# Designs tried in a protein design chat: VHH binders against WHI2-like protein P4H10.16c. Part 27

Target 1, 295 residues: WHI2-like protein P4H10.16c, of Schizosaccharomyces pombe (q9p7d3)
Amino acid sequence: MSVITQAQEIPTVAANPDFNYEGDPIIIQLCDRDTVFELSRDQLLGLPESILMCLFPRGLLLDYEIQECQLTQRPLIFQTADFDPSLLQYILNYFQMAENRTANDEIALSPPPPSFPGKCGIILLKEDIEFFILPPISPTTNIAIEVSPNDLLKLKQRVAQRLLQQKKIFDCLHLENSTSEGSAEKNLVRMLCYSGFHEDDEWKRRIQEPHRACITSVTLTNLDFSADQGPVSDPEYFPVYHKLLLFWQKPARKCWWDSSTSITYNGIEFATWVRRVWTLELAVLGANTYETAAV
Short names: E, the ipSAE of ESMFold2; O, the ipSAE of OpenDDE; V2, 0.75 times the mean of E and O plus 0.25 times the DockQ between their complexes.

## First folded at step 17 (VHH; framework vhh_7aqx_2)

Design z01 (from y02 with W53S; at its last look DockQ between E and O 0.80; V2 from the best seeds 0.00; counts 0 for: pae E 7.0 > 2)
Fold by OpenDDE, look of step 17:
Structure z01 (fold): chain B 295 residues (1-295), chain A 125 residues (1-125)
Amino acid sequence: as target 1 above (295 residues)
Amino acid sequence: QVQLQESGGGLVQAGGSLRLSCTTSGFTFRNYAMSWFRQAPGEEREFVGAISSSGDYTDYADSVKGRFTISRDNAKNTFYLQMNSLKTEDTAVYYCAARTFYVSGSTYPSEWDYWGQGTQVTVSS
């Protein structure tokens, strides 16, 4: 298992958060596949960096584009990269709900400690599964058996369906088979569970990519400060939310390969390899700009 | 307080026309996407149509496409549902709803933030 690595420090969407446009709020139109999104500048900038990276892999000079559109009196329309619109909608909905709660000063189930730089933390966990079907080898000839393109497609569909049925987030880590309490996998699960996840949690969204042998899953959850079961009596205890703050607008990625599995089709067993990429990011709502710079 | 108030409902004969209005207050209307839903007795609330905050985009359910038109007047904090060629199956309570962003395509009631009280539309044969 590879270590979690942070991606980039430079925002994908370059904008001045303190920039105040005179007049009406700036409305942005996103074209994502065949779906149109219309949202405010602030809503766009409020999205997790990891999602913005998916939408704008080449980066976006947002304020420049806004100014250019204003000068030319053109609509502010951006074409995004290929991203499942249902996932984006899920994310937008979730953040909107969180913003509403924060704005209304609704009592949080788990209020943040004074050391937390905002009113609410949202954890984004994303998984990208890429799977590969290996050609079977004839036991007699030791040569790969030819599979028709049509059969291969069916095989991929079957594998995808199987993966779609695996809804539990942590099942893929095979914690039951781990003999080491200090394994990277166990530590990751512990961190997430201490942050508000549960061992039996399921992906809130899990979809098959239309043109790739890939499954993409996303789940958002509020940071639960009460979930930290660390020793309170230990003055040196480092709360888990402090660890997560390292991922504030700085997504971390973990990549690994699962052990080979097999699928049987028409009496033939095919080996399947699965590569998993996890992305973890923390979003903080209600944070002051100055506090963001300090982290 | 956010308020949405529907008006313009009533009894109309099949083939007739009706225009519904939704007047809003308590929020910046021009920044919100607006939608119409309807609910017939014993049925689930179903999407009728939506319009983006800018007004540049509209979506309609297939059942009303070509017959219904949604528009908005930001100066009046009001958006409209023009219903033409009404059918008996269009009989329902019509609700207006508001959302902070717009997404084209299929929309669910749970995705909308604010709702009106509804106005009855009855189409007689």
Scores: ipSAE 0.687, ipTM 0.880, lowest interface PAE 0.5, mean pLDDT 89
Fold by ESMFold2, look of step 17:
Structure z01 (fold): chain B 295 residues (1-295), chain A 125 residues (1-125)
Amino acid sequence: as target 1 above (295 residues)
Amino acid sequence: QVQLQESGGGLVQAGGSLRLSCTTSGFTFRNYAMSWFRQAPGEEREFVGAISSSGDYTDYADSVKGRFTISRDNAKNTFYLQMNSLKTEDTAVYYCAARTFYVSGSTYPSEWDYWGQGTQVTVSS
């Protein structure tokens, strides 16, 4: 069990913010399993840092690679780490739709205040579940019970199905009401509910990874400014979006283990260990990228 | 204001050929993936094919593979559909569509952002 923390210090995709590639846009091809994504340099750099960490866990020196491709004439193609392509599609489509609204200067239902550094905010919530199944030790032989590969697969499927039934975004964050960790998590959930979430919200996209004991869940929502008046009783409350800006390009994460889950299969009880990583990040679209011009 | 305009539709005999064009304005054409869809009377819009912004990747519906060819000319800001060996079931209104990135297998109309008005293709027996 841990407190939600921020660990990001170095951008996953290294790019020169002042570099200009004149001419045609730089087109990047990402190979994610059997799916090819073709997108611009700006589209790649606009993804949330937490997603870039999933795609390139060892980092990517993007502008170095672009320059090497131009010198050596090799294709600008990158292999991603294993990330579900339908989930990447959901994320890219969400950001592209938001970019279209911003580029067309469409009036939002709750437009951002002037002090917000962009035209639109997007909140990313993500949960990564990894589970492990341990065969018990036989009291007769004092050695682990042998499980066939087919039985192990069926057992993983049953554990995954049970975990998928736990579909509410915030339920795990409320389990420790009597600790300082529980208080911080309660405050975070309150912030998010003022910003476009409801406490009973369910994950909008969940996938069980093929052949893996993993579940990945993602929800994207627009930052809602209309209810950002703080607690009813506090007239000195600062707007919630100021607090959410702490997570702009700096994802907050909580990681913990749950050892309370077990499952019975063919009359045998198996221990199940579950690791959860819960992630919060704010994306800002239409943000100013330059300093005020010198006079 | 983004605009897509199809042209080249008309009446053709079965076994014949047609070439459709899609001209664009109001966005930087070379930054967009392009697709063709079609809609027969009483049917939903059906994916025909797509091409990436670079032109390096194409995708086709099974019903048109080997008969239709998609291409683009980024210098002329124009997107094409060459239709050969036409069948009466190819009769439909053909639409061009655009989005800002290419994903292989993007066959649903909701995945595409900008649409043309359509051009009628009629194949007679």
Scores: ipSAE 0.035, ipTM 0.575, lowest interface PAE 7.0, mean pLDDT 80
ESMFold2 (binder alone), look of step 17: mean pLDDT 85; pTM 0.870

Design z02 (from y02 with N31Y W53G; at its last look DockQ between E and O 0.65; V2 from the best seeds 0.67)
Fold by ESMFold2, look of step 17:
Structure z02 (fold): chain B 295 residues (1-295), chain A 125 residues (1-125)
Amino acid sequence: as target 1 above (295 residues)
Amino acid sequence: QVQLQESGGGLVQAGGSLRLSCTTSGFTFRYYAMSWFRQAPGEEREFVGAISGSGDYTDYADSVKGRFTISRDNAKNTFYLQMNSLKTEDTAVYYCAARTFYVSGSTYPSEWDYWGQGTQVTVSS
């Protein structure tokens, strides 16, 4: 089944946008597996909500923690949940490059309209795959065929290799000529292609998570304001960026199972079940989220 | 806007010492991770060492570990490379670089956003 949902209203990392840090800059240290990151408060708060959920699944009261660390004179350091550091580095670097471009006014071509709440939009598309291998049931014993631990490991490695080679973002949706023109999947792809994606785009990052039998993929791209609006046949269609603003700090998820994949090992056909989760989120750079209100 | 300028390069005999400085302007220095890279004639830029904005974390290339020391003075917006026990293979143009966050293991030049013009270090035998 295909399910599209949106995240909770409460931000994963809570901060007071009116809080004024006039002293030394606030520096945050993150420990993510064996990798240490050091970044500013604004860099942490600027990460997409879907990424903050991965780093801090139980939330973080950031400004409370800052006050506690200042009072106790302890370093402001957090242990993240188990998230691949190469993905975090890709995301941080992408935002740094975008900040540099907007600070130098290098985006004169196709500027955002005045109604857009920032200087540029960044679209996050993320795929999380879990896969499972099910031994066939023996008709003579009516129980699953026994597989040695070593053979199971080899089988899992082969399944992971096959899934990693499927690099095109949209191929997993199986959009064939017989697929309904008004399907949610076709409308999603159409919206993304009007926003800066191409039908043949490949994941910019696609990595295996061996400890979880998982594959994680991430692509960031700039929201393209120069492209035509979405489907021209829909007279009630809002401009695509208006639809994408619904996902600003509020990621949408599409979850489904793909049980059509099988693999043969030692002459035995194993069913493979693949659970896919897509996450769509808009980040807005240069939004005035932390202005101090004079009251 | 952001400016980095190296100084302190020169000619030194093998086994000697030299201290490089990188003066910075146009940004809040404490936010920025800083690094040294070097480029020998006919070769690509290679990582020497890096330090986090807080100064709590440092990285060094294996070839310089124990001989070179990186430090920063956030009050003076200045970043240093102390080079001891210099070898002829340390001859290179040395560049300081900066980025807006620190991550351990950032050794590729493409991971660093701001660069100085470089200062020549020549080690004679």
Scores: ipSAE 0.639, ipTM 0.865, lowest interface PAE 1.1, mean pLDDT 81
Fold by OpenDDE, look of step 17:
Structure z02 (fold): chain B 295 residues (1-295), chain A 125 residues (1-125)
Amino acid sequence: as target 1 above (295 residues)
Amino acid sequence: QVQLQESGGGLVQAGGSLRLSCTTSGFTFRYYAMSWFRQAPGEEREFVGAISGSGDYTDYADSVKGRFTISRDNAKNTFYLQMNSLKTEDTAVYYCAARTFYVSGSTYPSEWDYWGQGTQVTVSS
């Protein structure tokens, strides 16, 4: 299993978050598939870097584009890459709710410690599952059995449905073996559970991509500082939220293969291979984005 | 605090017209998408139409397309539902809703964050 690797150190959307435009608020229009989004500049910039990477894989010079649009009197419209609009809406709504809570000085269930750089932390966990169906080999000819395009489509749909029914986040990590206590996977689960996740948590959104053998899932949760029951009195104790701060606007990715699924179709057994990519990112609300460089 | 207040409801004859208003306070109006929903007795709340913060985008339910028009006046923090060619089936309590961003096709009540108290519209035969 591959080590969690930080994806990018450079922001996908290049903009000064502290830049104030004179006049009317800057409204941005996004075209994502057949869905139109209209949101503020701040809302766009407030999205997790991993999501921005999905929306703008080629990067975006936001302030430059804003200026150009103003100069040319064109609407401020951006075409995004292919991303499920329902996921984007879920994310936007979640962040908006969080912002509202912070703005209203609502008492957080778990107030951040003084060492935390913001008022609220949001953990983004995303999974991309790509699945592959392998044709069986004929025992008589030692040649792969030909599968019709229609049958293949049906098989893919069946696999997709099975994956969609798997709602628990951590089931895929097969944490049953005690000998793997120090595994990267167990450490990841531990870290997340110490941050507010539960072992039986389910994906908040899980969707099938329309044109790919892929399942995309996303869950957002608030960072729960009370979930870390470590020895606070130990000056050398490194709280889990400090580990998560490493992923502040710096998403980490983990990729591995899972061969746990077979499908029988018309009496023939097909092997299914699953590639899973997890993305983990921390968003901090109420903090100056420039403080990320200090961590 | 975000507040929405509907007005303009009443009794109208079939084929008539009515204009509803939703007055807002407690937020920067132009940042918010606005929508109209309606709920008839014994029925679920259903989407009528929506307008983006900029006003550049509008969306309507098929049942009201061509008859209803949504507009907004950012200077007055008010948006409107112009209802023409009213039918008895349009009888309902009409609700104003708001959200901090616009998404086309947002037809479910759960997708909207703020709601008014509603105004009764009755269309008689």
Scores: ipSAE 0.771, ipTM 0.911, lowest interface PAE 0.4, mean pLDDT 89
ESMFold2 (binder alone), look of step 17: mean pLDDT 85; pTM 0.872
ESMFold2, look of step 18: ipSAE 0.595; ipTM 0.837
ESMFold2 (binder alone), look of step 18: mean pLDDT 85; pTM 0.872
OpenDDE, look of step 18: ipSAE 0.764; ipTM 0.917

Design z03 (from y02 with W112Y; at its last look DockQ between E and O 0.69; V2 from the best seeds 0.00; counts 0 for: grease 24.6 > 24.2)
Fold by ESMFold2, look of step 17:
Parts: C-alpha cells; structure tokens; sequence
Structure z03 (fold): chain B 295 residues (1-295), chain A 125 residues (1-125)
C-alpha cells in the first residue's frame, strides 16, 4: 500500500494557457486574513497546486476575472480562504529567489531535467496536524474527567508547544521502531533523501494556527539530481526525478493518526492523539507561464 | 536586472522638509513593491515605509507616521519619500529597496532583494 495518494488533476485556478495579456503586467490583490499580497498573474499561477487549493478551495476563473477588471477599470481583488500569510510569504519568496537564480544562470549544483532545459524542480512537503486531548476515565464515576474551558486551553497550548519543538521532518514516521526493512515509510524517506532532502532535515516553517488546535509545517527544497546518479553507461538506470514527475502539479497525500505525545496537567496524565496529513508536490518554474506562437 | 538609485539627500534644519527620490530600471515585466529604510551609524537598518506597485497600499513606521509620505509615479518609474517636520533623530543614510511582490506589514530588510546605494540625510539642530 502506498503511503502517498494523488489528488484530482483538475486545476484549481483556471487560466487559458494561450491567452496573452500584452502591455503592463496585471496586478492581483489577495486578501489573506489581515494581510494583503500584491502579485502578478504569473506569480499566482506559479504557486504549487496544493497551495492554490488552500487559497481557493472553490476554484478561481482567473482570465475571466482579469477581463472584467479591464472593462470596469476596478482593481482585481480576491479574498482567499484561511491560510497562514507567513507561509504564503515564505513560498512566494522561495519561488522568487529561485527565479532570480535561473535568470542569472546560477544553477550549477544540479542540472535541469532533460525535458525542462533552463528550469528547476522544487519539492514541497507540507504537514497539517490536528491534535486532540483525551481526558482519562475516572475510576469512581467511570466517565471521562471534565476539564474547564480555561484548563483545556492551557493543555492545548502545552501540547502545541511540544509538537512545535519536534522540528525534525521524518521523526514522526518512527522509522527506528519499524520491523520491516522495506516498509513504505522507509522507501518514501529514501526517495526524498535521494531527491534533495536529508535525514535530519528540520521543517523550514512550523506554525500553530491562531484559532485551532492545528499546526502547519512547510519545507521547500530544490530537486537535487546529483544525489541519485546512476553508474556510467547504464541504459536501464531510472533517475529519481522521473519518479517525482508523477507529482508534478498532482499533489499526493498521506493521512494517519498517532499517539506519541502525552501531557501531565494538575497531576493527571492526558493522552494526546495527533492526526497528520502530509502533502507532497513537485513544482517546476515556468510551468504556468503563457507563450505566443510568434512564427 | 533591477537598478535602484536614490537622490535628494542633504543637510536640512530641524523642522524643515526634504524630498527623496528613488529611480528604478530593468527589462523585466514584474511588479515591484518599494520601501524606504534608514541606517544611523552603528545601528541596524530601520524600516521607514513601503508602497505597493499599484499605490493602493502604504505602510509607515510609527516614528514617521504623519510626517513622512511615500508616493510613486509609474510613468517615471520613480518612488518618493516626502519628509516633513524633520527631527535630528531622522539623521541617517536612507536606502530604497524593492521586491517583486507586495506584502502588507513587511518591515524586515531581509525580505527585500534589491537595494540602492543610499543617500545621506542630516538634520541639524
């Protein structure tokens, strides 16, 4: 059984790949909580599909909205769904820095994929945690101990703090406790480590959501083809990046529960249950650009 | 390749006014959010204010709100800082900075990728 499942292939943000907006770039304003972003069409379309799903769960007819904006001379403004703005800023900044390196021909560490000259792959790994605190059963009443709302808030804050301190990406998979050498989790970690991750990597961003018992973590890394180079002259060698192309604009998910964390509060030990969702996606710079047939 | 050049710095008496300009050039079709930062000797660069490419959004540091105004003229590819009611504490090298997208509340120098060389503003008592 696969530890990763793939999502649907229909794009969240609909844009005509052949449509060309000549003249000044179209400016798009996104309102995400109390934060405003101003982006170009190309910057919005260049975000990973899994992130666009978070921002626009109902989808977005982008080129239609642009045409209406031009006719009415009103600004192009969208309200996003609830997504942490610091994570969106991290992602946008990462892609902007990668574009700057590509434009300056500074990509010397890893050659581009053969099908994408002058481009680079970016791996997105995202973890969404929802956690729950289970009061113990009272031996006297045989009913779960009732916890006041204020005490429950303090317990949730302590659990969140401990989960935030678990910074290593792969520790939650418990590979040291696995009895199988070829487990799906071990194979996933091996694939990622041959593609640009390292076994001791920490989450680049790990934040608690402001109004929920939820933690969101994101890491972006460059696809590193040099880690998975076959022997010279082996025609049967299949580089790892070909395996990752299955995830190009096709985010895949792994969902599971664990109970590796417990907490003591006022002398009582509370079990915690953690639901984890991983999302894996390969993004390629320039994949959502438009082009014209000039000849 | 983006180039930023500040101008308009100089010596001014406390209570006076000064207008800084930042001209930009490049061959990319990108949005640029622009910011002013300042740095006194021995201090870190301090956020002064920012403006989005559209001009719809501006941000100001608390120390300059009501005294400084940021504006832009997209026809001239130029950004301005109008500084009124200057204080001796405003003495610093002023830097123009740019990034390719705007984010409200973005006040850290590490969030900006392109910088000018700076222009000296000196406010005498």
Amino acid sequence: as target 1 above (295 residues)
Amino acid sequence: QVQLQESGGGLVQAGGSLRLSCTTSGFTFRNYAMSWFRQAPGEEREFVGAISWSGDYTDYADSVKGRFTISRDNAKNTFYLQMNSLKTEDTAVYYCAARTFYVSGSTYPSEYDYWGQGTQVTVSS
Scores: ipSAE 0.665, ipTM 0.860, lowest interface PAE 0.7, mean pLDDT 78
Fold by OpenDDE, look of step 17:
Structure z03 (fold): chain B 295 residues (1-295), chain A 125 residues (1-125)
Amino acid sequence: as target 1 above (295 residues)
Amino acid sequence: QVQLQESGGGLVQAGGSLRLSCTTSGFTFRNYAMSWFRQAPGEEREFVGAISWSGDYTDYADSVKGRFTISRDNAKNTFYLQMNSLKTEDTAVYYCAARTFYVSGSTYPSEYDYWGQGTQVTVSS
């Protein structure tokens, strides 16, 4: 099984956090597919790095663009890469709500410990599923059965629908299987469950990508410090939130192939292969910019 | 204290026009996207239209497109809904709502931060 790898150390969207624009907030317009978003500079910069990477795969010099727009008296408009607008909306809404709560000093169910660099932690978990359908080989001719493009499309749609119905986050990790204690998968699940997830949690958003054999899912949750069931008596216990801080604006990715499944279409059984990519990232709200450098 | 106050509602004959206003206070109006919703008796609250911070973008429900126009005056902290060619089906309580970002397309009431008390619009046949 593939090791969790950390993605980019360099922010995708480059901006000076200390730069204060005098006057009205800088309004940013995003064109994502056929959907337009209008949000503030701070809202954009507050998005998870992994999402920014999806929106701006080539990177963005935000302050440069702002200055150019100011000089030219043009609106600040960015074309994003292909990203489901409903997912972006979900993310923006979630962060908006979290910011509001933080601003109002509404203490979450579990207040952060003093060692936590902010007032609130938000965990982003994203899954990208790419699935492949393999034509069967005729036992009589030993040749792959020809499938029409139309039938293939229907097959893909059926597989997609099946995947869309699989809503539980952790089912794909097959924890019930005789995997060794301490496997990467088990550790991941444990970490997440100790952070506020539950074993039976479902994806908050799960969508089929247009024109691609791909399912994208996203769930956000607040970091629950009380969910850590580590031994309190062990002074050397490393709290889970410390582990998650490693993913603060530094998303981790895990890629693996799922077990082969089959789909029957017109009496023919097709093998289906699924590649899963998980992205995990922590966002911290109410953090002092100076503390980010220390982690 | 955040306040959104709708006005301009009332009784109007089909084919008539009304202009609703939403006056806001207690928050920085220019930093919010504004929307109109409506709720008929026994029905769910439905999206009517929205306008972005800048006013550069507007969005309307299909049922009101071409008949309703949304505008805003940031200097007055006021949000407007011009309703023309009113139909009996437009009868509802109209609500003003605010959120911290704009997104075109379908919007849900749960996504908005602030709401007005609503103003009754009745369109008679």
Scores: ipSAE 0.544, ipTM 0.818, lowest interface PAE 0.6, mean pLDDT 89
ESMFold2 (binder alone), look of step 17: mean pLDDT 82; pTM 0.839

Design z04 (from y02 with A98K; at its last look DockQ between E and O 0.01; V2 from the best seeds 0.00; counts 0 for: pae O 16.9 > 2, grease 24.7 > 24.2, placed apart)
Fold by OpenDDE, look of step 17:
Structure z04 (fold): chain B 295 residues (1-295), chain A 125 residues (1-125)
Amino acid sequence: as target 1 above (295 residues)
Amino acid sequence: QVQLQESGGGLVQAGGSLRLSCTTSGFTFRNYAMSWFRQAPGEEREFVGAISWSGDYTDYADSVKGRFTISRDNAKNTFYLQMNSLKTEDTAVYYCAKRTFYVSGSTYPSEWDYWGQGTQVTVSS
């Protein structure tokens, strides 16, 4: 299994933190597939970097575009890359709810310690599963069995359905098996569980991507500062939120291949391979989003 | 409502053993670190020990290391303080507490919440 790596240091959506628009908040329309989302400039900038990367893989000069639209009297509409609208809606709703609570000085779980740079932390965990189906080799011909496009589609659908039924977040890591106590996987799970996750937590959203052998899942959760890590003797000596702050607007990615499984179709056993990509990011509300470099 | 209730305190002779229990309700017990504190007359409340949510990790004050052991049963929403080789200086009111603001590394009472009412432990010479 690969080590967790940080993906990007430069913001995908470039904006001037000192830029102040007079008047009512600027409303942006995002066109994502066949769905239009409306959100303010601040809401857009407040989204996790990993999500912005998905929406705007080529980057976005936000203030430039805003100014251009104003000058040309064009509507402020941005076309996003391909992203499941239901996932985006879930994310937007969650952040809106969190912003509302923060604005009203409501505490979701526990108040942040003084050393935390904001009023609320939100952990984004995303999984992308790509699966591959391999036909068996005929013992008679020593050639891979030919599969019709229609059958292949059915096979993919069946595998997808199976994966969609696997809803638990941490099951795929097989922590009960031969993994060492100090493995990266165990450390990751420990960190997350100490931050508010539970070992039996399920994905809040899990969808099949259209026209791709891919399953995308997303879970957002508020950072729980009271979720105990352990005492001084724990390798997690520092509060976990300090570790998570490393992922503030700097998403980390982990990629690995899962164990091979099989699917039987019309009496033929096909091998299935699964590649998993996890993305972890921390969002901090009530803080200056542009001060991430100082942390 | 969050509730913590200590039990098991009493009078014991020096060198003896005592087991305290803290029964909890009103919150998801398995998600939180738990701790024991104690306060002797005229003294400040001091950290005794803590246990992680999973029970895999424990921490103790130097004064009790090797003598005291903390454990928990998440199924029963209860955690324990096994006190062995008790000394007269261990005499105090013992309190159990839950973390609220911090996840790890804190030995300060202010970083814990929902304290129990305490149970008296008296060690006689």
Scores: ipSAE 0.000, ipTM 0.196, lowest interface PAE 16.9, mean pLDDT 84
Fold by ESMFold2, look of step 17:
Structure z04 (fold): chain B 295 residues (1-295), chain A 125 residues (1-125)
Amino acid sequence: as target 1 above (295 residues)
Amino acid sequence: QVQLQESGGGLVQAGGSLRLSCTTSGFTFRNYAMSWFRQAPGEEREFVGAISWSGDYTDYADSVKGRFTISRDNAKNTFYLQMNSLKTEDTAVYYCAKRTFYVSGSTYPSEWDYWGQGTQVTVSS
């Protein structure tokens, strides 16, 4: 299905809204592929929901775990699911920089309107690619041609390199069988371009996973309020930030299979199939991010 | 105003020891990961070592492992570098730096968000 969906669900990391800690800061240690992160409760709760789903696919009862660790005198350490640590560092750095800007009371050219529930918005776009290389089936035996492990590895490397070179964020959203579905993607791209993107923008981080035929891409950008406050407005899109607030803590996803392509290796043609998951989410700094927001 | 001030640099003979201090003010010290970097004349800043918020995790450059020790004293808002078995190639300006979270293996200067002014360490043969 070529439809972007949004689901209402319970937050991946559960937190007590009445949590009021007096004392030394609570330090959370995360282990991600042997990389250790230390961060605060507020830093963890402030991560986009789509990222928390990657880190804790089974959920996390954070304030329960904090209480249990304090009662048992145990360190507060969690093992994450397999998520690239360089991407997590990029996200944490981005949020640190955004928090520093808002804490310094800097005057922005396009300040948030008074009804915006925080001090700034951050838009997350994420793409997850899984690709498959299928040996051709012999027309005479109807059995797949044998491929050595070394040849398969080289094919995977060639396909991954080609996919890594396709670095424009929005190019794949125009590939679909229906004009109605293409119209939905065009409207999504238009809304994002009012909000701080350009149609030709490239992924800020695009990484091949080292042990899987997978590529993960992430871009963060600041929500641009100029389209909501300028003299030229489009009633179908204004105020744009209200539309983006629908994605606050409620990531929207599109999942589809691209058309298969082929790659020739040692005179043999292999089909290549690509599954993509596209994710859009809004993060809001300076708001209560561990509760479902209503506007 | 956030301030990091390095001290304890000086001239020392090869094989000797020196202890650097990074005294901090204008922020809650225990909420930050801390690192040491160094810069020899005409070279880029080089990672020396880092310590996590908790003090549970330390990282060291291979060139200094076993000779240098990093520690922190949260009661004194001070971050230390103990340098033993000094070599002439350890001659550099030493800087302390901070960030709001810790990541193991974070060794590039661009990954740290605030810096002191540096203290000179000179190791003579």
Scores: ipSAE 0.479, ipTM 0.783, lowest interface PAE 2.1, mean pLDDT 81
ESMFold2 (binder alone), look of step 17: mean pLDDT 81; pTM 0.827

